# Ledger of designs, part 1: miniprotein binders against UPF0696 protein C11orf68 (C11orf68)

Every score and structure here is a prediction.

Target 1, 235 residues: UPF0696 protein C11orf68 (C11orf68), of Homo sapiens (Human) (q9h3h3)
Amino acid sequence: EDGFTAEHLAAEAMAADMDPWLVFDARTTPATELDAWLAKYPPSQVTRYGDPGSPNSEPVGWIAVYGQGYSPNSGDVQGLQAAWEALQTSGRPITPGTLRQLAITHHVLSGKWLMHLAPGFKLDHAWAGIARAVVEGQLQVAKVSPRAKEGGRQVICVYTDDFTDRLGVLEADSAIRAAGIKCLLTYKPDVYTYLGIYRANRWHLCPTLYESRFQLGGSARGSRVLDRANNVELT
Unless a header shows other numbers, all headers, positions and changes below count from the first letter of the chain.
ipSAE, averaged over its two directions, is called F for ESMFold2-Fast, E for ESMFold2 and O for OpenDDE. V2 adds 0.75 times the mean of E and O to 0.25 times the DockQ between the complexes of E and O.
[cut] marks letters that were taken out.
Atom coordinates printed by the task and the answers are left out, and those that the model quotes come from them; centres of patches stay.

## First folded at step 7 (miniprotein; from c1 with T20V M33L E51K)

Design c5
Fold by OpenDDE base, look of step 9:
Structure c5 (fold): chain B 235 residues (1-235), chain A 92 residues (1-92)
Amino acid sequence: as target 1 above (235 residues)
Amino acid sequence: SVTIRVEIRKGDRTYRFYWVVDSPEELRRFIELILEWLRYLGVDEVTVEVKADSPEEAREIAEILRELFKELGFKDVTIRVEGDKVEVTGTL
């Protein structure tokens, strides 16, 4: 991805985080209302800027579902960033192991499974499956991007509390697969985002730790998960 | 590398963004994009903190940021340079 593309995507993501979110919070809203909420706000029809005829009249940055056990904790992001700057200045080698230790030290451990889908019925169905899994407690939190004007792919993000907990990351993959999702999944720790580490960075760090591919009839998990750093299958 | 911290106030909410660029020219392009989006979103206050590789580069970046904030119609623009660090604040 061209540096210009990364800057544009970062600016767009920032703008989306700052605009209003459509949220279903299972901590305050009965689970019985989920189907009506999903029908009211299908992500393929919710528009980023509130276009005429869309379900939303105002801009929407994200559509999100919060589970009963959801507790937002970002850790010490400021301390992480300061330590990262000091590390760059030191001239010491920077490795995936270095970033993992920084993340642990500053308690910045969140990560997400990502899937990209074209707008339409398949996206809305995928989102409904994920939203149900969150409300049922199989997943903690998920969000989906609204429809852009250009009709590009929408992203679903499914979060886990700790990217260093391999079992928790794999359990979330299993829950996503159980929800009927068959597309390619990539897992990215949030520490890479907080440090401005994207694809083709100067340190040659890969921000994608895991890749999940759907598998028919093989594993009890319904997927094969690849550790991208070590090039090893985990399942 | 140049590190950029952007703090944005919109009503009662504060947002923080962090980015890394390899040159003052990349910084200019990035900040221009961010400030354009912020004008569109209607924010109250923006603070940009930059850590440069040298005090000389910090002064260059300070002039770039001064120009960008003025050109984009920010008010109450303040600039501080301390060693290799730059802080710019403005309102819309």
Scores: ipSAE 0.394, ipTM 0.762, lowest interface PAE 1.5, mean pLDDT 88
Fold by ESMFold2, look of step 7:
Structure c5 (fold): chain B 235 residues (1-235), chain A 92 residues (1-92)
Amino acid sequence: as target 1 above (235 residues)
Amino acid sequence: SVTIRVEIRKGDRTYRFYWVVDSPEELRRFIELILEWLRYLGVDEVTVEVKADSPEEAREIAEILRELFKELGFKDVTIRVEGDKVEVTGTL
């Protein structure tokens, strides 16, 4: 009762992945239906486990929007994991550069910008802006967690195709900011997820590659983006 | 240090998850949470494969997994230990 651990969060994420998702798929659904869908399923009202008084009576793991150009490709995850295990017995050092090279070699290049917001109108408004950006083609795919516990924060994930393409990652940040979002964003390459690497790990690897902070006096997109691995500002 | 691969069958779907933990005690806490969730979700079959740092650690982990699968009510539990690897399969 007295706190969440990384283990609890990882187990809950597994369960969410295995439950049904609510999906607006622009590849098969006209864009004109998006506003009605958003009104029906606001993330602050969709419940994780179902409630007769909510829009959903059955469990929902994620609410997602797939853009017209969304083409899922996880890459060679099995080969990535095998190479990772071989590295752990090889005597070679395990560093962020080593993981980047594994991701490139096995074509596991996707990543995501993350934002955390309390339940309420601000969350629903932010999600609606992101969902519209996805359907309009500025972003490719996004998902948001449903409401699970009273007062708990929810997460919006906005995916990009290639974490090694810094310009593409920064363009996604700019598109998020153009939707009016001013909170802290953090960027995590999916390779860390597929290798099961936690924030506090024995190699001191940090899955967060970039941080984006909104500022009025910043770049045209209004962000100050920091490369956390090298402690270097990209903007 | 210790790698965990979990394969789950539920209906006509198969799910795969992969994690790294630092110790057998961390593995015990984490796998207990995972198996509790999987029992709640009503999955059909669970296979847990662990690659340990040594054969001695693998034997320790094998006993941990055997205990957890039995305590959480998994049936038809099979366990295989080969070198630094352990594999446990159970059904619900």
Scores: ipSAE 0.752, ipTM 0.917, lowest interface PAE 0.8, mean pLDDT 88

## First folded at step 13 (miniprotein; from h4 with V2I V6I I31L)

Design i5
Fold by OpenDDE base, look of step 16:
Structure i5 (fold): chain B 235 residues (1-235), chain A 92 residues (1-92)
Amino acid sequence: as target 1 above (235 residues)
Amino acid sequence: SITIRIEIRKGDRTYYFYWVVEDPERLRRFLELILEWLRYLGVDEVTIEIKADSPEEAREFAEILRELFKELGFKDVTIRVEGDKVEVTGTL
């Protein structure tokens, strides 16, 4: 690791957000078309730059599914950033609680469960399960990264409206587990992304609030969810 | 630490990016990387605001930004230095 990996990943993430998305929007497209769309655009085959022989001829930043109740709202990101700069200048202690309050004040409350999977059938199957859960109204919105040239792991992001709503975060975990997903999940608020807070930051802030591990025969939710900030199990 | 705020206009959409780097060398490398991606994306307009630790450092960053914007083929480049802040705007 050349120590510049965080900047590369941040720049790639920015570019992916700004490139065209392949979207299934359940608000405008009949749910009966989902299976055909999933078959046309399996995430293991959709390439980031529209490689020859891929389902996409043009660059694709993300593949996404929007549920019926999806309403995009990012909140006051500019105000959040200004307040964050003022806080840094003030020399006041910066804590996870401070960031939570900033997020609430500026209505930047979105967060996501993240899972990383190798390209292939397991990824496509996982994505299909998530996409169905979104279209069926069990989840609001999800996206998956296209296949990179280097064949690295792809990420599925499942969003919740409010990272401060523990129940909503846990309900999304349950829906993901019900879709047959058994891998490790991590939950990250978008506020950390908007403020450039990544792993090993100078404030010692952990951008991962929750970790979900699949459990066979355990709780009715099929997972164990750990609050990383408090080191407490929520399930 | 150096704070970087980027506003990007592409068509009817505006995107915001925020980053923090520890040193001027890392800043230069990061700006190069970002501006290369923005050129690839075919954005209309970019505004970069950098908060430095001093007015002197802000002027140094202004020169870095001027060079990078010029090298990468940005047009209508404007640079403003105010105290410890530098703002650069350019179009593609």
Scores: ipSAE 0.704, ipTM 0.917, lowest interface PAE 0.7, mean pLDDT 90
Fold by ESMFold2, look of step 13:
Structure i5 (fold): chain B 235 residues (1-235), chain A 92 residues (1-92)
Amino acid sequence: as target 1 above (235 residues)
Amino acid sequence: SITIRIEIRKGDRTYYFYWVVEDPERLRRFLELILEWLRYLGVDEVTIEIKADSPEEAREFAEILRELFKELGFKDVTIRVEGDKVEVTGTL
């Protein structure tokens, strides 16, 4: 509204990362407790700031589920950013291949499938399915945004540990579809996030690497996946 | 063009954020929004490093950050300017 929408969104994203998270950690919590936890904290009712009547009395930045095999490793983010700064002053061309090589060199290989859903039953049902897939070991880690005060769509992020491993990324897509999710999915490597590269960037880079669309008559997995960088269908 | 790096200490955790900004007016607004959020979040210590397009611009951002830190109640403010880089640290 004040002409600084991108700045507001970035600052709010920072704040969400730093506020408390509601976490179900399968590494320390029995799987039999998951259903009760999901019923207590549906993402359509958990509020960003702890509104009256919410299940949470304090602000919540994210709701997350960590799987049994979750082993956090962000890679060499500081080295990545230093190399990125050097590249920008070098005069060398900046391309998707350049970003891929930086990510590989510094072991910043994680990425995530994203889906956007309106608050309500569909969101809560989709999250429950994803959370179960994480606890059952089909997915490693996922998070969902809480309900914003102004309303609007919420996001579910389903992480994978190596965006260069196409099989692993496609297996995560398949696990998401098996949870009954039919909406558009987009995949963003974390290297773009750590370097602050968004859609409207001066290098005209596309941070969305893969796009998944549910297809009834398509692949056996029920989805059709496009590689946005190469404009090639993977399925 | 202009890069901003923020290191934030809150309790036992340290957070790192990194952005690239082309427009100095947008950067000023962005710094206001960030610092207002950090005050609301109750962080312990903030270090902001800006690599500007020129030493002149770096000195201008040093003054802007000094005023913002003061306005928002940050304490123990230190400012270092070297060439086109400015680093400001403050505590709450």
Scores: ipSAE 0.737, ipTM 0.921, lowest interface PAE 0.7, mean pLDDT 88

## First folded at step 17 (miniprotein; from o2 with Y15W)

Design p5
Fold by OpenDDE base, look of step 19:
Structure p5 (fold): chain B 235 residues (1-235), chain A 92 residues (1-92)
Amino acid sequence: as target 1 above (235 residues)
Amino acid sequence: SITIRIEIRKGDRTWYFYWVVEDPERLRRFLELILRWLRYLKVDEVTIEIKADSPEEAREFAEILRELFKELGFKDVTIRVEGDKVEVTGTL
């Protein structure tokens, strides 16, 4: 491929966000219905474009679960982008600290733990565990990508309200681990997505702030969390 | 580097997309890709703002946008060039 993979993935992500979502909303739906919903819409079987024989006849961008305390707030994304453009023209050094301050100033503080899993039972089981944790109030909101035609890895995203709240980020990691998830997790603030800051950007900014590795018999959290910016273990 | 800001409206919802490309050829290809997806999504309105490195480059980008919007069947296409910035709006 012509090195245009990042643009393709970004465009696909945009389209997925805009297509219909399959949502379980714990604010309006009894928790007792979660198991039936999970059985009806297993992520490994829900298809991105509503293929014949799939649980969905129409395109699905995401499968999501909203917790009782979930309140969508993206902050001032437009102001953030304008400030980012002004910063680029100012000739000032751009650092992770600069982006953090921009995010705080514009209230664009959401971030997510990401896990990539192959389609199948392990994915569906992982998603079921996450969905329960959301409905039980241990997590606020999560989403999973539907199955793509190419059979590629699916992603589960578990959100936190504030990427600058290290304790909240670590609590979410703990809840994910408690749900039985043992794979590698990476944490990414949404501010990097909103500013088009991806891998190998010209500013040398790493959009991954944290990495969590499962550890048996280690910390009470069952994981080792690395701060990627400082190369320091937090747990 | 070329900065691209996209505002997308579908019904009562608005989405924002932001991207950076290094060259005009990559810009054209990216814009075509995005606009094709927006057509698939049957969006109501799209606004694209591009910040160029010069007013001359902004005018070149305006023509690229004009061509792409026309080719992909967008309606009510408006284009504004202000210094090193170009803004295009269109509907589906």
Scores: ipSAE 0.812, ipTM 0.945, lowest interface PAE 0.5, mean pLDDT 91
Fold by ESMFold2, look of step 19:
Structure p5 (fold): chain B 235 residues (1-235), chain A 92 residues (1-92)
Amino acid sequence: as target 1 above (235 residues)
Amino acid sequence: SITIRIEIRKGDRTWYFYWVVEDPERLRRFLELILRWLRYLKVDEVTIEIKADSPEEAREFAEILRELFKELGFKDVTIRVEGDKVEVTGTL
């Protein structure tokens, strides 16, 4: 309520989705232009509202990189939402399994690895590595929030196309780590986002499916990945 | 829980948003935040559909939406209440 409640965050996310985005689209832009674009628009310097001295003079909702194979398809989101509403009135228990089934039935299978970083060199370096991985085909699509206020953390979202494909999700984790990123990563299937299910929900559902923690002498992927639902290490 | 669907039109583009509000006491504040942003973004038309837990609650939400749309300067406001659902459309 004081500017950091879930309601404020949801409304700001809507506004960010609707404001213009800064996009490097590998489907229409040569890969040789990426380094110049990254230098022009570092996420620690791109401001949400176009502050004086920033590289952007207009509001920016997101900074994004689309890979050459990026094909936007959210699936049957309307059907998913209708089935969700019917399920709530049915009296049947709502579990992570029912959400998984809804996602499969309606082909709403995408998800994302999330990382939160303070503005500065670490953020810009991480974003540059992720952006290169996307343009090179190791990752599909990623976005990073612009700087909204001094000292606030920014988020990088790295999307995968099928949260039920565990190997594909783990391969994306490995690609992120190969870019030199060592911070905590959390994975959230998009079905939770499209149904408006956040961490403080009445069903006690956990929208975070996996956590990835970097370790120096661990698996070939350089991280330990925990399945949050079963408290089981996957790597 | 309360379900909110919003359809927003600006120029040739349309956006759709979907939210679940688990605490009805927070609903007015959330709707106010959303509508303030939509004014700032200078959208053309907004349609909000709320599914309440009862027809009585839906009528209460209709009054909240009427007040917010007027307070925030929306015009051509149409409000429909059918069962446990409220639909409000307004323009800027």
Scores: ipSAE 0.707, ipTM 0.914, lowest interface PAE 0.8, mean pLDDT 88

## First folded at step 20 (miniprotein; from r3 with R29M E32R K70E K85R)

Design t4
Fold by ESMFold2, look of step 21:
Structure t4 (fold): chain B 235 residues (1-235), chain A 92 residues (1-92)
Amino acid sequence: as target 1 above (235 residues)
Amino acid sequence: SITIRIEIRKGDRTWYFYWTVDDPERLRMFLRLILRWLRYLKVDEVTIEIRADSPEEAREFAEILRELFEELGFKDVTIRVEGDRVEVTGTL
């Protein structure tokens, strides 16, 4: 394996969240400046820890674009966490349905489409397309990881505000595909992040809710989207 | 399972992280990784709250956290144990 455990990945993700981010904020920056910003900070060249030979000499945790309508709302995260702790002491079974209900009850509804790409032109082109979709209003907010020293895969995250709003999730998928993205997409509700639930957990909870596969001439948006919780097609 | 809440202050900024940990045997290693990163990031203050499965386990985690904060150079370490919960605060 690559030498990372779930604990190493969690600690590294914490560090990335805390390091400075490179942000294009459409709420305060004119859209005409986007192309220059993208050219300055291609994700294949922005380095995680900074390098005098790269666009950034200081560490960067994430590269992000905020849309004009971006208005973050995490919901009742503190209440969610308290209810999660109480549930564990109650002796009641913990299931995917239980997690879904906690998220709904506490209005912690956001989630994200994820894609993994190797550094290079394909990654930079995909990011540029996503960033334009955000600035043009088809998507709300996205981020991409900087380049690791080893040049491993990088991740683009495209957020939606309600994982239970299947139309909204499908519209985000369609906007991603319209930007020319053809790779596999997976969708993860943020409730798993706010509860810090590892992939290999004792309840066998799977944080991937939807998968999207590109296909020519698909039903609604050129994608085939599977609801993994119910094992049914959404498209 | 064990839950971990961390509050981190650096300058005017504050971060919150939360984890659910199934295996107490991996907890010491995980906390060491976290505290090593926080030292590298040069944070000002760290508060870690752990909800254990029993009061006995909470007291064990209090000692683990004390040892790790000292190992990694945190100072002004304060510890509060109440029932199945432990809270440790330290500064760099």
Scores: ipSAE 0.858, ipTM 0.945, lowest interface PAE 0.6, mean pLDDT 90
Fold by OpenDDE base, fold request of step 22:
Structure t4 (fold): chain B 235 residues (1-235), chain A 92 residues (1-92)
Amino acid sequence: as target 1 above (235 residues)
Amino acid sequence: SITIRIEIRKGDRTWYFYWTVDDPERLRMFLRLILRWLRYLKVDEVTIEIRADSPEEAREFAEILRELFEELGFKDVTIRVEGDRVEVTGTL
């Protein structure tokens, strides 16, 4: 590793966001077409650059499903960034609480559950379960990364509207678990992404707020959710 | 800390990206990666604003930006330095 892993991942994420997306939009497409769309574009087969023999001939940045209630609202990201620059200049201590307050003030409240899965049946099955939950209104929006040429893990992102709403974050975890997903989940607010705050930052801020572990025979939720900032179990 | 704001236009769409780095080496690497991806994406226009820790550092970053924009074949390169801030605009 050249020591620039964060810069590489940020640049790659930017390119993926700007490349074409394969989208199922439940607001405009009947739910009855979802199964045919999932069969046409299984994420384990969709390739990042449209490799020969893939379902896509062109580059795909993301595969996404939009629910009926999905409305893209990022809040005042520009105001957030300006306030973040001012805060850095002030020399005041920067804490997770400081970022939470900035996010609230600027209405930049979105966040996501993340899961990393190897390409194959387990990924496609997990994605199909998430896509159904989105179309059925249990989740608002989700996306999955296409298959990389290197055969790395693919990521599924399941969004929530407010990372400060613990109940909403936990409900999304429950919906993901109800879809049959048993892997580790991590929750990250988008405010950290919008401010360029990644792992090993100078402020020692952890961009992962919550961790969900599947538990057999546990609470009604089927998972243990850990608040990583406070090291407290929420379930 | 060095703050990087990127505005990207492609057709009728505009994207905004934001990054922070602690050192000029990371800045140079990040900028090179971004500009290579923007070339791959065939964007129409890019504007990069960098906030430095000093006017002297802003001038150094202006030269880094010039070099990288020229190296990567951007056209209509305009550079403005205002205090501790540098803005570069270029087209593909």
Scores: ipSAE 0.727, ipTM 0.922, lowest interface PAE 0.6, mean pLDDT 90
Fold by OpenDDE base, look of step 21:
Structure t4 (fold): chain B 235 residues (1-235), chain A 92 residues (1-92)
Amino acid sequence: as target 1 above (235 residues)
Amino acid sequence: SITIRIEIRKGDRTWYFYWTVDDPERLRMFLRLILRWLRYLKVDEVTIEIRADSPEEAREFAEILRELFEELGFKDVTIRVEGDRVEVTGTL
């Protein structure tokens, strides 16, 4: 990997969050309109910069679906960052437990299941399944990245309110599997993103808490979920 | 490690970005990438705070930030160095 790949991806992610989003909001839009919206804005065809012939003429950072129970709450991100800076200055040991306590103290508890898919029918079908699960209330909120480059993978993010609630994290995995998704899933708390903690950081913190692998003929959940910190199966 | 906090204003909205780098070359590259994206996004105002390991390093980063803000066509550029911290603000 190019020594600057993390910095490039972080800058691109920041720009995507700040550009306009294509949103289906189930709080204000009837569920009967979802199929028409999905047909109008298939994520494999929506382009990051609004290319000629794409469904969008303007730049799009994300395509998102909000469920009826969705309430945006990021917690005290500024207080979290200040406490993180004070912790670094103190010279105290930094552990996953330390970050968990910071997240709880500042109410920065959101996290997401991530899946990476190639552009095309499989991506659009996966997104349609997730979007339906959000509108039906099995999931609260999801987003998918638009098409940026030829051959580049797109990411679907499915959020949960609390990364410390193991049951809620596992219920979201089950809902994703019920929507027909069979690829590898990784779960990441947003606190790591807000603190700029990525893979190969100096504190040896792993930003991935859970890994879900699809299993044929397995438990009612249809997946095996691994706790990456403890190397323990949860299902 | 060098800590970077970025505050971005566009209209009535404010965004916060946080990053950490281990070397000055990565810092310079990262700052250039961020500032180019912020120009693309047509933001109104950018504030960057850097925590260095020393007051001497903070002064070096202040000069890097000045050069990058000027190179990329930011206006009303202000720079403040306080101990091991540097703050730069600019407009587009």
Scores: ipSAE 0.714, ipTM 0.915, lowest interface PAE 0.7, mean pLDDT 89
Fold by ESMFold2, fold request of step 22:
Structure t4 (fold): chain B 235 residues (1-235), chain A 92 residues (1-92)
Amino acid sequence: as target 1 above (235 residues)
Amino acid sequence: SITIRIEIRKGDRTWYFYWTVDDPERLRMFLRLILRWLRYLKVDEVTIEIRADSPEEAREFAEILRELFEELGFKDVTIRVEGDRVEVTGTL
């Protein structure tokens, strides 16, 4: 059965973006209401299509928290896409460096830390910690996927404004770790999303720019963050 | 590569999606998946623009889109082919 090709996943992601979202917006909602909202909508119980017994009766594409200081800025996406098309006809090499420069030129600088967790208490606890960090101002915006009917891992996305701002990216990593999250984190710039580039693309472009690994041991240790594009450690 | 731009309207909302497709052999299947979802979501209007690698390929994609819009029950289908670009608009 080939129900999970890249094309199937892309079409499903489109549908999720278009379905209703469950949003806690700290810009318009008092922070004291967050814990009740989290208890009402745990991501392991909010189902994609409103299954019987769910807290939601209608489809939900994403569960999101917007911080009080969140100011969305997508940049010049139309110009980015036009320049991408021109680049492909130019005969010039397409590399991670040319994608980076395209994103910078058109101010499409946002990106996100990603983590994948199985449904259950661990997921709900991780999400609650992230949501609190957003409402408290340590993070700007995050979302988590609802539970799919088939089960499987869910994803938490934590956005940052500028993938080239390494300090900002590292600060977001630190805030995620402070919420008690110890799993692998991967960072993907949004330019790959706006250009609709699949992982199995002809240029072998890898959308993962940074990886964060939590260091375990008997002494106090922080994250190790690797720049995958340059194969250098940032920490 | 082929690029696909989609504009979708439902009520007062508009969405934009963009994809880069490396393999034209997978294009028909991908477009069918997208249009099936859009039918399920009960959107009002869909405009799909494809940039092909040649004017001949754009004409081939125009026929693919015409067939798919008909298959998925879209109405008031308008098709425009200009150079290496094809644009198809339909309503539900």
Scores: ipSAE 0.860, ipTM 0.946, lowest interface PAE 0.6, mean pLDDT 90
Fold by OpenDDE base, look of step 20:
Structure t4 (fold): chain B 235 residues (1-235), chain A 92 residues (1-92)
Amino acid sequence: as target 1 above (235 residues)
Amino acid sequence: SITIRIEIRKGDRTWYFYWTVDDPERLRMFLRLILRWLRYLKVDEVTIEIRADSPEEAREFAEILRELFEELGFKDVTIRVEGDRVEVTGTL
């Protein structure tokens, strides 16, 4: 590691957000077309830069599925950033509670469940399950990263509207588990991304609020969810 | 800590990015990475605002930004220093 891994990942994420997206929008496209779209653009074969022989000839930043209830609202991100700078200048203690209050005040409430999978059939099957759950209305929106040249892990992001709504976060975990996903999940609010807060930050803030582990023979949810801030099991 | 705000225009769309670094070396590295990606993306205009800890540090960051924008072939480079803040704008 060159010591700048966070900067590299942030710059790459920025570029991915700005490159073209392959989108299935359930608000405008019939649900009956989803299987054909999934077959055309399997995430293990869609390449980040549109390599020869890939399903895409142009660069793709993300592959996404939008549900019927999807409404993009990022809140007042500029006001959030200004308030964050003022808070740093004030010398007041910065806690997870402080960030929660900033997020609420500026309506920057979105968050996501994250899963990392190796390229291949298991990733494509996982993505197909998530995409169906979005189109069927059990989830609002999801995205998956395309295949990188190095063949590293791809990430699936499943969004929720409010990271402060613990029930909504847990319902999304349940829907992901119902789609057949058994890997580790981590939940990250977008407020941490918008403020440039990553792992090992100077404030010792953990950007991961929840972890979900699949449990065989467990409760109706099929997972064990840990609140990382309080070190308490929620399920 | 050094705060970095980036405004990016491409066609009719504008993107905003925010980052924080603890040292000038990380700042220089991050800016070089971002500006390389923005060249790849063929953006129309970039504005970078940096908040420094002093007016002297803001002037140092202004020179770093000038060098990087010129090195990476940005045009119409304008630099403004106001107290502890520096703003640089350039086009591709």
Scores: ipSAE 0.734, ipTM 0.922, lowest interface PAE 0.6, mean pLDDT 90

